# VH-VL binders against Glutamine--fructose-6-phosphate aminotransferase [isomerizing] (glmS): the designs that were tried, part 1

Scores and structures below are computed, not measured.

Target 1, 141 residues: Glutamine--fructose-6-phosphate aminotransferase [isomerizing] (glmS), of Sulfurisphaera tokodaii (f9vpa4r286to426)
Amino acid sequence: VIEEIKNAERVIVIGAGTSYHAGLYFSIELNRLGINSLPVIASEYYNVRSKKGDLVFAISQSGETIDVLQGIRMMRNSGAKIISLTNVIESAIARESDYKIYMRAGPEIGVAATKTFTTQLASILFILSVLKKENLKKMEK
Positions, changes and structure headers below are counted from each chain's first letter, unless a header gives other numbers; antibody chains aren't numbered by Kabat.
F is the ipSAE of ESMFold2-Fast. E and O are both the ipSAE of ESMFold2, at different seeds. Each is the mean of both directions, binder to target and target to binder. V2 is 0.75 times the mean of E and O plus 0.25 times the DockQ between their complexes.
Where letters were taken out, [cut] stands.
Atom coordinates printed by the task and the answers are left out, and those that the model quotes come from them; centres of patches stay.

## First folded at step 1 (VH-VL)

Design d05
Fold by ESMFold2 at other seeds, look of step 4:
Structure d05 (fold): chain C 141 residues (1-141), chain A 122 residues (1-122), chain B 105 residues (1-105)
Amino acid sequence: as target 1 above (141 residues)
Amino acid sequence: EVQLVQSGAEVKKPGATVKISCKVSGGTFSSYAIHWVQQAPGKGLEWMGRIIPIFGTAYYNQKFKDKATITADKSTDTAYMELSSLRSEDTAVYFCARGTYSGYAPDYFDYWGQGTLVTVSS
Amino acid sequence: DIQMTQSPSSVSASVGDRVTITCKASQGISSYVAWYQQKPGKAPKLLIYAASSLQSGVPSRFSGSGSGTDFTLTISSLQPEDFATYYCQQYDSYTFGGGTKVEIK
């Protein structure tokens, strides 16, 4: 999923409630790394025009957040690819995404992760750490 | 210290367009939301929308989505709001304000521009 | 969406009086309420955030209280410089109350 993030023309990060706040942090850090990113409040998905080349990073702990599901459906129909970050295998959002990240598999190492904002943030920090490590390798001789 | 300085008052005819500027100095521009607020003469405050310059996409109060266009220029630390198809009911003072927190978090406004009066008259 | 019903619309008071202004939200907003003071021809000035936290540099005679749907701004002893219009704002989706003008008796 790292390669998809690096190759995307734009990473649209969509979430509702506290998941939106985690996504906002992710988008800010992606932009600092030179990766175009736009955070989107799920209930306002209709304000965002997506296209082929966009990558949608959908954050939903349950994988059943209705506004997120509606948003990824609209954006996929416009040609975007979907990555989901969920805590429920085979949830609606996970089933409708092209790539899936499950919080229990990734963030459980090193923390006692639960279905909280901390779990989402830990998963995001892990992804960011990998992206930052690859950036450093490209700069070394 | 963060300061927001807006462009001067405008007088326009119905049907015209106006573009109001909001220059931010003394602080970070790119990662903070710039909000726009309308105050019609003798009336209260109404939120119009916001932009976070680094992300480039503006979000609007539904009431203003077809009236206002909010943009930002990161190279000059300046946000803009364009009002189109002006009518007499668009006569108001327009404020820009910076949110306190980086990003689209729930936020309150502790830095305000001085306001720009737009008068639409025939 | 979220409406902020502010009352009263005006208050006539004397220097030294206690003034209480209320705002009611149409749905629960936790403590995401700010209060602003606005004098004629000027931009609003932040007084209170998070329903009850006093902004730096604001006199201690201003206080805020409430959570959920019912919020109050109190001026414990009015001063001459406090005659102004006051607005509440919920900042989850940025709706202002209608304002309360505090006038000299």
Scores: ipSAE 0.000, ipTM 0.559, lowest interface PAE 12.5, mean pLDDT 83
Fold by ESMFold2, look of step 2:
Structure d05 (fold): chain C 141 residues (1-141), chain A 122 residues (1-122), chain B 105 residues (1-105)
Amino acid sequence: as target 1 above (141 residues)
Amino acid sequence: EVQLVQSGAEVKKPGATVKISCKVSGGTFSSYAIHWVQQAPGKGLEWMGRIIPIFGTAYYNQKFKDKATITADKSTDTAYMELSSLRSEDTAVYFCARGTYSGYAPDYFDYWGQGTLVTVSS
Amino acid sequence: DIQMTQSPSSVSASVGDRVTITCKASQGISSYVAWYQQKPGKAPKLLIYAASSLQSGVPSRFSGSGSGTDFTLTISSLQPEDFATYYCQQYDSYTFGGGTKVEIK
């Protein structure tokens, strides 16, 4: 997953609601690391033209967010690779992704939105920490 | 102290275009969202859209996506909103506002510009 | 679109009164609600974020409460400078309530 992010021509980060905001942060930090990234609110997926070389990072707690699912379908059909960050094994979004990251927060239930966002952010911070360590190794060379 | 300073009031005729500026000083520009809010005379607040300058892509309230164009210039720390095909219904005060978090998900607005009155009529 | 239904549209009150303003969200909003105060000719001022957290420099007579879809702003003892219009906002997708004008009786 790390190598796909580092080698992508562009990392498109798609999410709805709280997941979109987590994706915004991820995209900002990716650009700071020199990785081209574009955050996309899922309801506006149709405004983004994807291509081969794009990596789509899809964030959905349930893995069933309709706008995210439609967005990744469109972008995969245009040649992009899909990585998902979800909390539900074998959800629609996870099943249609080339790479899958699970947040280990258990099934999405009730009004746990704040807890859900914290788990998403923790996963993103972990990915970023690995990417930052890889950048430090390159600087040493 | 972060400050948002907007361009001055404008009077326009129907069909014209106006471009409102929002200069950010005293803080980071490129990684914070700049939001735009409309307030028609005697009316409430309505969110129009936002941009995070480092990404260059704006996101719009669907009501305004054919009316407004939001851009940012990182070299001058200035966001812009252009309103096209002005009608008398577009007469309003337009505010820019900065979100609290540098690129984080939840975003409430603790810094506001002074507002720009755009008047369309004759 | 998440609708924020704010009530009442206006409140007539005296100095020292307790004022309560409510907002109801049309769906779950991930627990992110802000309250703003606006005086004529001025920009809105943030009072409350995260439904109940008081912004720095805001007097303690202001408080926020609520969960789920129902949210409340309370002014425990109205002061002369509190006569203004108040707006709730959900900041998951940025919808404002219709506003509540607090007027002197």
Scores: ipSAE 0.000, ipTM 0.544, lowest interface PAE 13.0, mean pLDDT 82

## First folded at step 4 (VH-VL; from d05 with heavy chain I52N I54S F55G T57S A58T)

Design d5p
Fold by ESMFold2, look of step 4:
Structure d5p (fold): chain C 141 residues (1-141), chain A 122 residues (1-122), chain B 105 residues (1-105)
Amino acid sequence: as target 1 above (141 residues)
Amino acid sequence: EVQLVQSGAEVKKPGATVKISCKVSGGTFSSYAIHWVQQAPGKGLEWMGRINPSGGSTYYNQKFKDKATITADKSTDTAYMELSSLRSEDTAVYFCARGTYSGYAPDYFDYWGQGTLVTVSS
Amino acid sequence: DIQMTQSPSSVSASVGDRVTITCKASQGISSYVAWYQQKPGKAPKLLIYAASSLQSGVPSRFSGSGSGTDFTLTISSLQPEDFATYYCQQYDSYTFGGGTKVEIK
């Protein structure tokens, strides 16, 4: 998936609620690395037209978030590729994506949104660390 | 898996009304827009309109806005199109088709009904 | 209104021939183009979406290309089951081309 992120014309990051905030962070860090990125609130997906060359990064712990699912369907209709970040193998969002990243989350007790955010962030930080390491290697002569 | 089954052929007199049904099986009915397409005898395809079954919102081709009324019944997973004040030029095959999501556009039609022939003859 | 001008209106071809069908949009429509095959007495069948993406289960001899205003459907080696009428569709606001009948020479 790292090569797909590097080669995308832009990375559209879509999520709802807590996943949107994790996606916003990811999008900001991608832009800092020189990778064009746009964060999208899932319930407002209809305001964003994708195009061929776009990569859509869909964040949903359950893999069943309805607004995310509708958003990736619309964005695929113009030829965008879909990467999913979910915690559920063979969820609807994972099944309808071209590439799949699975995060691990322990049992949810108490404030579930906080635990979801930290596991999503861990996955995002790993992706960012690999992208940063690739940049450092390219700078070494 | 996903199947759209339309009601049978109709023969009507000028001035009559017809209501065509499109029953959807094998998928979540309310998650996908239902579109209607006209094909006059020996002619091409023409988009008529669509409905979002979840909220019932509709969008029509201007040509058909005063001819067609599109509705949906979520309890039976069925979309309907009613054609009013029938004239001989309304003789055509009418298809229902399913979009890939519930929005209006951009979308293409991956599942189609078998078509319903409506013949208007005096 | 976005017009889709499809050409040719018919083509007479033999099994094994390469067949090319074009659609021209009256304004830019990005890659919002689908191609459908329709056999006599049947509903249309989706072949191509997003101008060039092959629908699942469609043989690889079908391909689509183009963006903006000029779009092409190609059948690389015509088979007996490919004699049918083909339609392009722009799906930004839903207009079909006039159709191309592929018939036996």
Scores: ipSAE 0.336, ipTM 0.787, lowest interface PAE 4.2, mean pLDDT 87
Fold by ESMFold2 at other seeds, look of step 6:
Structure d5p (fold): chain C 141 residues (1-141), chain A 122 residues (1-122), chain B 105 residues (1-105)
Amino acid sequence: as target 1 above (141 residues)
Amino acid sequence: EVQLVQSGAEVKKPGATVKISCKVSGGTFSSYAIHWVQQAPGKGLEWMGRINPSGGSTYYNQKFKDKATITADKSTDTAYMELSSLRSEDTAVYFCARGTYSGYAPDYFDYWGQGTLVTVSS
Amino acid sequence: DIQMTQSPSSVSASVGDRVTITCKASQGISSYVAWYQQKPGKAPKLLIYAASSLQSGVPSRFSGSGSGTDFTLTISSLQPEDFATYYCQQYDSYTFGGGTKVEIK
């Protein structure tokens, strides 16, 4: 996952409601790291044309958000790769993505019972921390 | 398994109207645009238009906007195309095809009906 | 309006041959190209989408390439079941190429 984000020509982050706001934060932090990113409100997906080299990061707790599903389908038709961040194994969004990240932790059952936004943000912060750590290693070399 | 089944062949006289059905089974009918494609005898494929079954919005190829009327019935998971004022040059096989999402474009067609031959003869 | 000029209109080939079919768009269309195979009396079958992505269940001897205006479908080693007519399609506004009939030599 981390290598795909680093190598993408653009990271399109799509989500609805609170997932959009988590995605907006993610996009802002990606841009601050020098990774081109565009946050997209899922219901407005048709306003964004994707292309080969784009990576789509789809955020949906249920994995069934209709506007997100429609959006990733359109963007895949243009050759983009899809990463999903969901809370449900075998959801429609997870099944239709190239890479899947699940928010719930197996060994800490019960964490997934907390608020959905907090879980999304925790997952995003972890991804950002790994990206930042790799950036520090690169600078040290 | 997604399947598109079209109504049977039709023979019509010039000036008549025909309505072709396209029954969709498998998948969620309202989530996918239904497109229509003409293939005249010995000729290639030509896109005619499409419908979003959710809400019924349509887009037409300008060549066919005064010939074809595309509708959908969500209660029966069926799309329809009506061809009016038939002429001999309307003789063709007509296909329905399913897109991959409900939007207009960009989209390609991963499931096709078997085709309906409409013959217009005097 | 985006015209798709497909070449050649026909090709006569033997089993095992490499066949190359091209489509040229009248303007840039990114990678919004699909390729379909059609056998007589049957509906078209999707082979390639997004110019180079192979549809599930399609044999790997089929490949697509190109971006912008020039696109190619390649069959690396023709099989008996590959004798058919092939169409390119741009799917930004839906125009098909004129077709290429691949015939047995």
Scores: ipSAE 0.359, ipTM 0.794, lowest interface PAE 4.0, mean pLDDT 88

## First folded at step 6 (VH-VL; from d5p with light chain S30D S52D)

Design p4
Fold by ESMFold2, look of step 10:
Structure p4 (fold): chain C 141 residues (1-141), chain A 122 residues (1-122), chain B 105 residues (1-105)
Amino acid sequence: as target 1 above (141 residues)
Amino acid sequence: EVQLVQSGAEVKKPGATVKISCKVSGGTFSSYAIHWVQQAPGKGLEWMGRINPSGGSTYYNQKFKDKATITADKSTDTAYMELSSLRSEDTAVYFCARGTYSGYAPDYFDYWGQGTLVTVSS
Amino acid sequence: DIQMTQSPSSVSASVGDRVTITCKASQGIDSYVAWYQQKPGKAPKLLIYAADSLQSGVPSRFSGSGSGTDFTLTISSLQPEDFATYYCQQYDSYTFGGGTKVEIK
């Protein structure tokens, strides 16, 4: 996953409600790291023209958010690759993604139980920390 | 497991109207646009228009705007295309096809109906 | 609207031949191209989407390439079941190429 984010021409982050706000934070921090990123409110997915080279980071705890699912379907048609962050292994969004990150079943971060936004944010912070570590020597203050 | 089954062949006289049905089984009907494609005898494919079954919104190829009317019935998971004021040049096979999401574009068609031949003769 | 100029209009080929079909768009369409196979009396079947992505269940002898305006479908080793008509489609606004009939030589 980390190599895909680093090599993407643009990281499109799509989510609804609180997942959008987690995605907005992620997108802002990606841009701070020099990774081109665009946050997208899921219900407005049709305003975005995606291309090959884009990486779509889809955030949905249930993995069934209809606007997110519609958005990744559209963006897949452009040749973009899809990463999902979800808490349900057999969800529609997870099944239709090229890469899957599972909050409940995943690495150390995935032990969180009750607050879905907190779990999403913890997963995002972990990804950011790995990206920051790999780029420490190249970062300008 | 997704299947699109169209109504049978029709023979009509000039000036008549025909309504072709496209029954969709499998998947969630309202989540996918339904498109219609004309293929005149011995000719290629031409896109006619599409409907979003969820809200009923339609987009038409300008060529067919005054010829075709596309509708959908969510209670029966069926899309329809009505062709009015039939002329002999409307003789063709008409296909319905399913998109991959409910929007207009960009999309391609991974499931197709078997086609319905409409013959217009005096 | 966006014209898709498909060439050649027909190809005579033998089993085992490499067959190349091209489509040229009248303006840039990124990778918004699909390729379909159609046999007589049948509905089209999707082969390729996003210019070079192989549809599930389609044999790997089919491949697509191109971006922008120039697109190619290649059959690396023609099989008896591949004799059919092939269409490109741009899906920015939905225009089909004129078709390429692949016939037995």
Scores: ipSAE 0.562, ipTM 0.843, lowest interface PAE 2.2, mean pLDDT 89
Fold by ESMFold2, look of step 8:
Structure p4 (fold): chain C 141 residues (1-141), chain A 122 residues (1-122), chain B 105 residues (1-105)
Amino acid sequence: as target 1 above (141 residues)
Amino acid sequence: EVQLVQSGAEVKKPGATVKISCKVSGGTFSSYAIHWVQQAPGKGLEWMGRINPSGGSTYYNQKFKDKATITADKSTDTAYMELSSLRSEDTAVYFCARGTYSGYAPDYFDYWGQGTLVTVSS
Amino acid sequence: DIQMTQSPSSVSASVGDRVTITCKASQGIDSYVAWYQQKPGKAPKLLIYAADSLQSGVPSRFSGSGSGTDFTLTISSLQPEDFATYYCQQYDSYTFGGGTKVEIK
């Protein structure tokens, strides 16, 4: 995954609701690392023209968010590659992505939305930490 | 597996109307645009228009906007195309085809109906 | 309105031959190109999307290439079941090429 993000011409991060906010943070931090990134509200996916060389990072806990699924389908038709961040094995979004990252969220009891956001952020922070370490190594050489 | 099954061949006189059905099975009907393509005898393929079954919105090739009317019935997972004021040059095979998402473009057609021959003769 | 000029209009070939079919778009269309195979009396079948992406279940002897305006479908080693008509399609606004009939020599 890390090499795909580093080599993408642009990283399009798509999510709905809480996942969009996690994606927005991810996109901002990617841009700070010099990785061109565009955050997209899933319901507005049709406003984005993608192309070969784009990498789509799709965030959906269930892996069934309809606007995210429609967005990755459109962007794949334009030649983009898809990475998904979900917590459901064999979900539609996971099955239709080129690379799959699964969140390790426990049972969603009582505070399901909060727990989901925390696991999304944990996954995103881990990816960013690896990218930051790679970036610092490059700058020293 | 996704299947598109079209209504049978039709023979019509000039001036008549025909309505072709396209029943979709094996997928979520409302998630995919349904397109219509004309193939005149011995000729190539020509896109006619499409419908988004979720909201019923349509887009037409300007050549066919006064000839064809595309509709969908979500309760039966069936799309329809009605051709009006038939003329001999409307004799063709008409295909329905499924897009890969609900939008207009960019999209290609990964599943096709078997085609419906409409013959217009005096 | 984006025109797709497909060539040749027909090709006569033997089993095992390499066959190359080209399409030229009248303006830039990025990689919004699909290729279809159609046998007589049947519906078209998708082979390639996004100019060079092989559809699931399509034999690897089929490949696509190109971007912008010039696109190519290649059959590396022609098989008996490959004798058919092939169409390119741009799917930014939907036009098809005129078709290429691949026939037995």
Scores: ipSAE 0.457, ipTM 0.825, lowest interface PAE 3.0, mean pLDDT 89
Fold by ESMFold2 at other seeds, look of step 8:
Formats: C-alpha cells, sequence, structure tokens
Structure p4 (fold): chain C 141 residues (1-141), chain A 122 residues (1-122), chain B 105 residues (1-105)
C-alpha cells in the first residue's frame, strides 16, 4: 500500500458522510507530506476526471456505500488503481478494489457511525505514521 | 452471472413501430446504465443511446433522437427501445449492453444481449 | 464528434502470426478506449478497457497499448478461434471504429 501512495501522481480520497471527513483529514496530511491529494465527496464523484497514474483511496465501513462504489467504477474506467478501507471482507467495494485494508471495528451500537469514525482515523493515522517514518529515513541519507 | 436477454426477431412493414425488450438478470439493475447499439447487415457498430434506470434519464446519439425512445421498468428489471416510423434502412440487429456504472461517460460495455433482428420490408 | 479511424479494414494471417490493429482518434481521449471481438452472428465481446487493461477471462495473447489519439490491439500469436471482426470504441462520447476483419489463411 505505502509504495502505491508514494508513487501515485495523485491520491483521490473518496468517502461519504463521516468517511469523507476522515478522508479530508488524510488528504490534508498527504499534501503536507508532499503527496498530491484530492478529497472527494462521494455523491459528487462525477465532478472529477481521473487518469492513469491516479490512485483512489475509497473509505466505506460497510463496503456497500453506493456513491463510493459508483465513483470507484468510473475512476477504474480511466485506469486508476483502487485501494479500499472497509470493515467487511468480500463487500462490493472490497471485491472491486485492487488493494484492500480492513479495519477491526466492533459492532455499531445505536449511534451514527461514531465507533466507525474512530477506527477509520486509527487506520489513517497508522498509514500516516509509516509515511512520516519513510520521510525521516530519506532525510537522513 | 449477469445476463441480458432480448426479445425475439421482428418483421415489420414501413411506417410501423417496434418495441424491443432487454431483460437484465444478475446484479442491481438500477446501478448500471443500459446502452443500445445498431448493427446494419454487414456493417459495423453504432451507438444509439442509453438510459440510467434509476431516474430514467436518457442520452441519445443525435442520429437516432427522432427514431428511438429508450425506457426502463425497474419493477421487471427490463429496458426497452421503441423504433418509430420504420423504413427499410432501419433493418438491423439491435443490441442492448450494460455499462459498468449508472453515469453517462466514461464507460464501456462488459455485458451484451444476444441481439434482436428487425427486418423492415414492403 | 470524435471519430475513430480503424486500420486495416481486413487482414489475412496464419496461425501463430502477430496481428496488429490500430485506431486513431480525431482528438485526445486519454485512455478511454475499449476493444471488442465479434464473431459472425454473435454479440461483441469485451477484450480490453482503458486502452491496455485486459478483461477477466481474455487470453493473455491479446494486449492493448496507446494513449491520447493512437491506440493498438495486438494478438501476439494468432489462434484459429481468433477469426473475428475487431472494433475499437472511444467511450468519452461513444463512437466505434469501422472494424477489422481478421481472416485465417
Amino acid sequence: as target 1 above (141 residues)
Amino acid sequence: EVQLVQSGAEVKKPGATVKISCKVSGGTFSSYAIHWVQQAPGKGLEWMGRINPSGGSTYYNQKFKDKATITADKSTDTAYMELSSLRSEDTAVYFCARGTYSGYAPDYFDYWGQGTLVTVSS
Amino acid sequence: DIQMTQSPSSVSASVGDRVTITCKASQGIDSYVAWYQQKPGKAPKLLIYAADSLQSGVPSRFSGSGSGTDFTLTISSLQPEDFATYYCQQYDSYTFGGGTKVEIK
């Protein structure tokens, strides 16, 4: 995963609702690391023209978010590669992605996606910590 | 397994109408655009138009906008194309095909119906 | 609108030959190109999408290349079952090339 993010011409981060907010944070931190990134609200996926060299980072706890699924399908048609961050093995989004990251979140208990958002942020923070370590090693050379 | 099954061949007189059906099985019908393609005898392929089954929105090739009417019925997972004012040059095989998402473009067609021959003769 | 000029219109080749089919778009279309195979009396079958991505279940002897305006379908070692007509399609606004009939000598 880390090499695909580092080598992408642009990282498109797509999500709906709270997943969009987690993706926005990820995209901001990627840009701070010098990695070109564009956060996308899933319902507005059609506003983005994708190209070969794009990497799509799709965030969906269920792996069944329709607007995310439609968006990654459109972007795949241009030759983009898809990374999914989901909590459901064999979900539609996971099955249609090139790379899969699975969160370890417990069952949702009556509150709109709060537990899911925390798990998404934890996964994103881990990815960012690895990318930051790669930057420090580069500087030490 | 995704399948598109079209209605059978039709023989019509000039001036008549015909309505071709395309029944889609497998997958979620409303998530995928349905396209129509004409192939005249011994000729190549020509895109006619498409429908988004979810809201019924359509886009047509300008050449066919006064000839074809594309509709969809979500309750039966079936798309239709009606051809009006038939002439002998409308004799062709007509294919339905499924896109990979519900938008207009960019898209390609990964599943095709078997084709419906429409013959228009005096 | 966007025209796809496909060449050659036909090719006669032997089993084992390398066959190359070309499409040229009248304007830039990035990699929005698909290639289809059609056998007589049958529906077209998708081979390649995004100019160079092989559809699942398609033999690896088929490959695509190109970007922008110039695109190529290659059959690296022609087999008897590859007798067919091949079409390119741009899918920015949906036009097909005129087709290439591959005839086995």
Scores: ipSAE 0.463, ipTM 0.822, lowest interface PAE 2.9, mean pLDDT 89
Fold by ESMFold2 at other seeds, look of step 6:
Structure p4 (fold): chain C 141 residues (1-141), chain A 122 residues (1-122), chain B 105 residues (1-105)
Amino acid sequence: as target 1 above (141 residues)
Amino acid sequence: EVQLVQSGAEVKKPGATVKISCKVSGGTFSSYAIHWVQQAPGKGLEWMGRINPSGGSTYYNQKFKDKATITADKSTDTAYMELSSLRSEDTAVYFCARGTYSGYAPDYFDYWGQGTLVTVSS
Amino acid sequence: DIQMTQSPSSVSASVGDRVTITCKASQGIDSYVAWYQQKPGKAPKLLIYAADSLQSGVPSRFSGSGSGTDFTLTISSLQPEDFATYYCQQYDSYTFGGGTKVEIK
């Protein structure tokens, strides 16, 4: 997954509602790391022309967000690769993605609206921390 | 499993109207655009238009704008194409096909109906 | 409106042959190209999308390549069931190539 983000010509981050806000943060941090990124509101997916070399990072806790699903379908038609960040194995978005990242969930973790956003951010922060470590390794060369 | 089943062959006289049905099963009807494609006898394929079944919005090839009317019925998961003022040059097989999402483009067709032959003869 | 010029119009080939079909767009269309197979009396069947992505269930002897304006469908080792007509399609605004009939020699 991390190698795909590093090598993408552009990382398109798509999400709805609070997932869009998590995606916006991710895109900002990717750009600060020198990775070209475009945040997309899921309901406006049709405004983006994707191409081969694009990597689509789709954020949907349920994995069933209709606008996100429609957006990744359109972008896959252009040859883009899809990474999904979801909380549900076998969800539509996860099944239709090339790479899958699942947010942690369990019986001891209650389902609450405020905890959902925190879990998305935690996943994003972990990805960013690995990218920062890889960047430091390259600078030593 | 997704399946598109079209109505049977029709023989019509010039000036008549025909309405071809395309029933979709094994999927979420409103999530996918339905397209129509003409194939004249011994000829290639030509795109005619499509409908988004959710809102009923349509988009037509200009060549067929005054010939074809595309509709959908969400209660029966069925799309329709009506051909009006039939002439002999309208003799063809007509296919319905399902897109991969509900938008207008870019899209390709992953499931096809079996085709409906419409013959227009004096 | 984007024209798709497909060549050749027909190919006479033997089982085991490599067959190459070309499609040229009148303007750049990125990778918005699909390839379909059609047997007589049947509906078209999707083979390739996004110029080079193989549809699920399609044998790996089929492959696609190209971007921009020039696109190619290749059958690496022709099988008896591959005798059919093949169409390219650009799907930015939906036009088909004229078709290529692959016949047994």
Scores: ipSAE 0.520, ipTM 0.840, lowest interface PAE 2.5, mean pLDDT 89
Fold by ESMFold2 at other seeds, look of step 7:
Structure p4 (fold): chain C 141 residues (1-141), chain A 122 residues (1-122), chain B 105 residues (1-105)
Amino acid sequence: as target 1 above (141 residues)
Amino acid sequence: EVQLVQSGAEVKKPGATVKISCKVSGGTFSSYAIHWVQQAPGKGLEWMGRINPSGGSTYYNQKFKDKATITADKSTDTAYMELSSLRSEDTAVYFCARGTYSGYAPDYFDYWGQGTLVTVSS
Amino acid sequence: DIQMTQSPSSVSASVGDRVTITCKASQGIDSYVAWYQQKPGKAPKLLIYAADSLQSGVPSRFSGSGSGTDFTLTISSLQPEDFATYYCQQYDSYTFGGGTKVEIK
């Protein structure tokens, strides 16, 4: 996953609702690291023209968000590769992605809705921390 | 498994109308655009138009906009194409095909109906 | 409108031969190209999408290449079931090439 993000010509980050806001944060931090990134509101996926060299980072806790699913289908038809961040193994979004990241959490029985957003952010922060460590290693050799 | 099953062959006289059905099974009908493709005898493929079954929005190849009318019935998971004012040059096999999502483009067709031969003869 | 010029119109080949079919778009279409196989009396079958991505269940002897305006379908070693007509399609606005019939020599 980390190599695909580093090598992409552009990282398109797609999500709906709170996942969009998590994706916006991710996209901003990617740009700060020198990785070209574009955040996309899932319901407006049609407004983005994608192509080979693009990497699509799809955020959906359920893995079934319809606008995200439609968006990654369109972008895959354009030759982009898809990474999914979901909490559901074998969800539609996960099954239709080239690379899959599952949020590492136990059953959310009795868990408030805000914990789902927190695990999305935790996953994003972990990815960013790995990218930052690799960037620092290159500066030091 | 996704299947597209079209209505049977039709023989029509010039000036008549025909309505071809395309029943879709094995998937969520409203999530995928349905396209129509003409193949005249001994000729290649030509895209005619498509419908988004969710809202019923259509887009046509300008060549066919005065010939074809595409509709869909979500209650029966069936798309239709009506050809009006038939002429002998409308003799062809007509295919329905399913796209991979509900948008117009970019898309390709991963499932096809078996084709419906429409013959228009004097 | 975007024209797809497909060549050759026919190929006479033997089992085991390598066959190359080309399509040229009248303007840049990125990688929005699909390739279909059609046997007589049958519907087309998708082989390749996004210019070079192999559809699930399609044998690996089929491959696609190209971007922009020039696209190629290659069959590395013809099999008896590969004698058919092949079509390219641009799917930015939906135009098919004229077809290439691959026949037994």
Scores: ipSAE 0.503, ipTM 0.836, lowest interface PAE 2.6, mean pLDDT 89

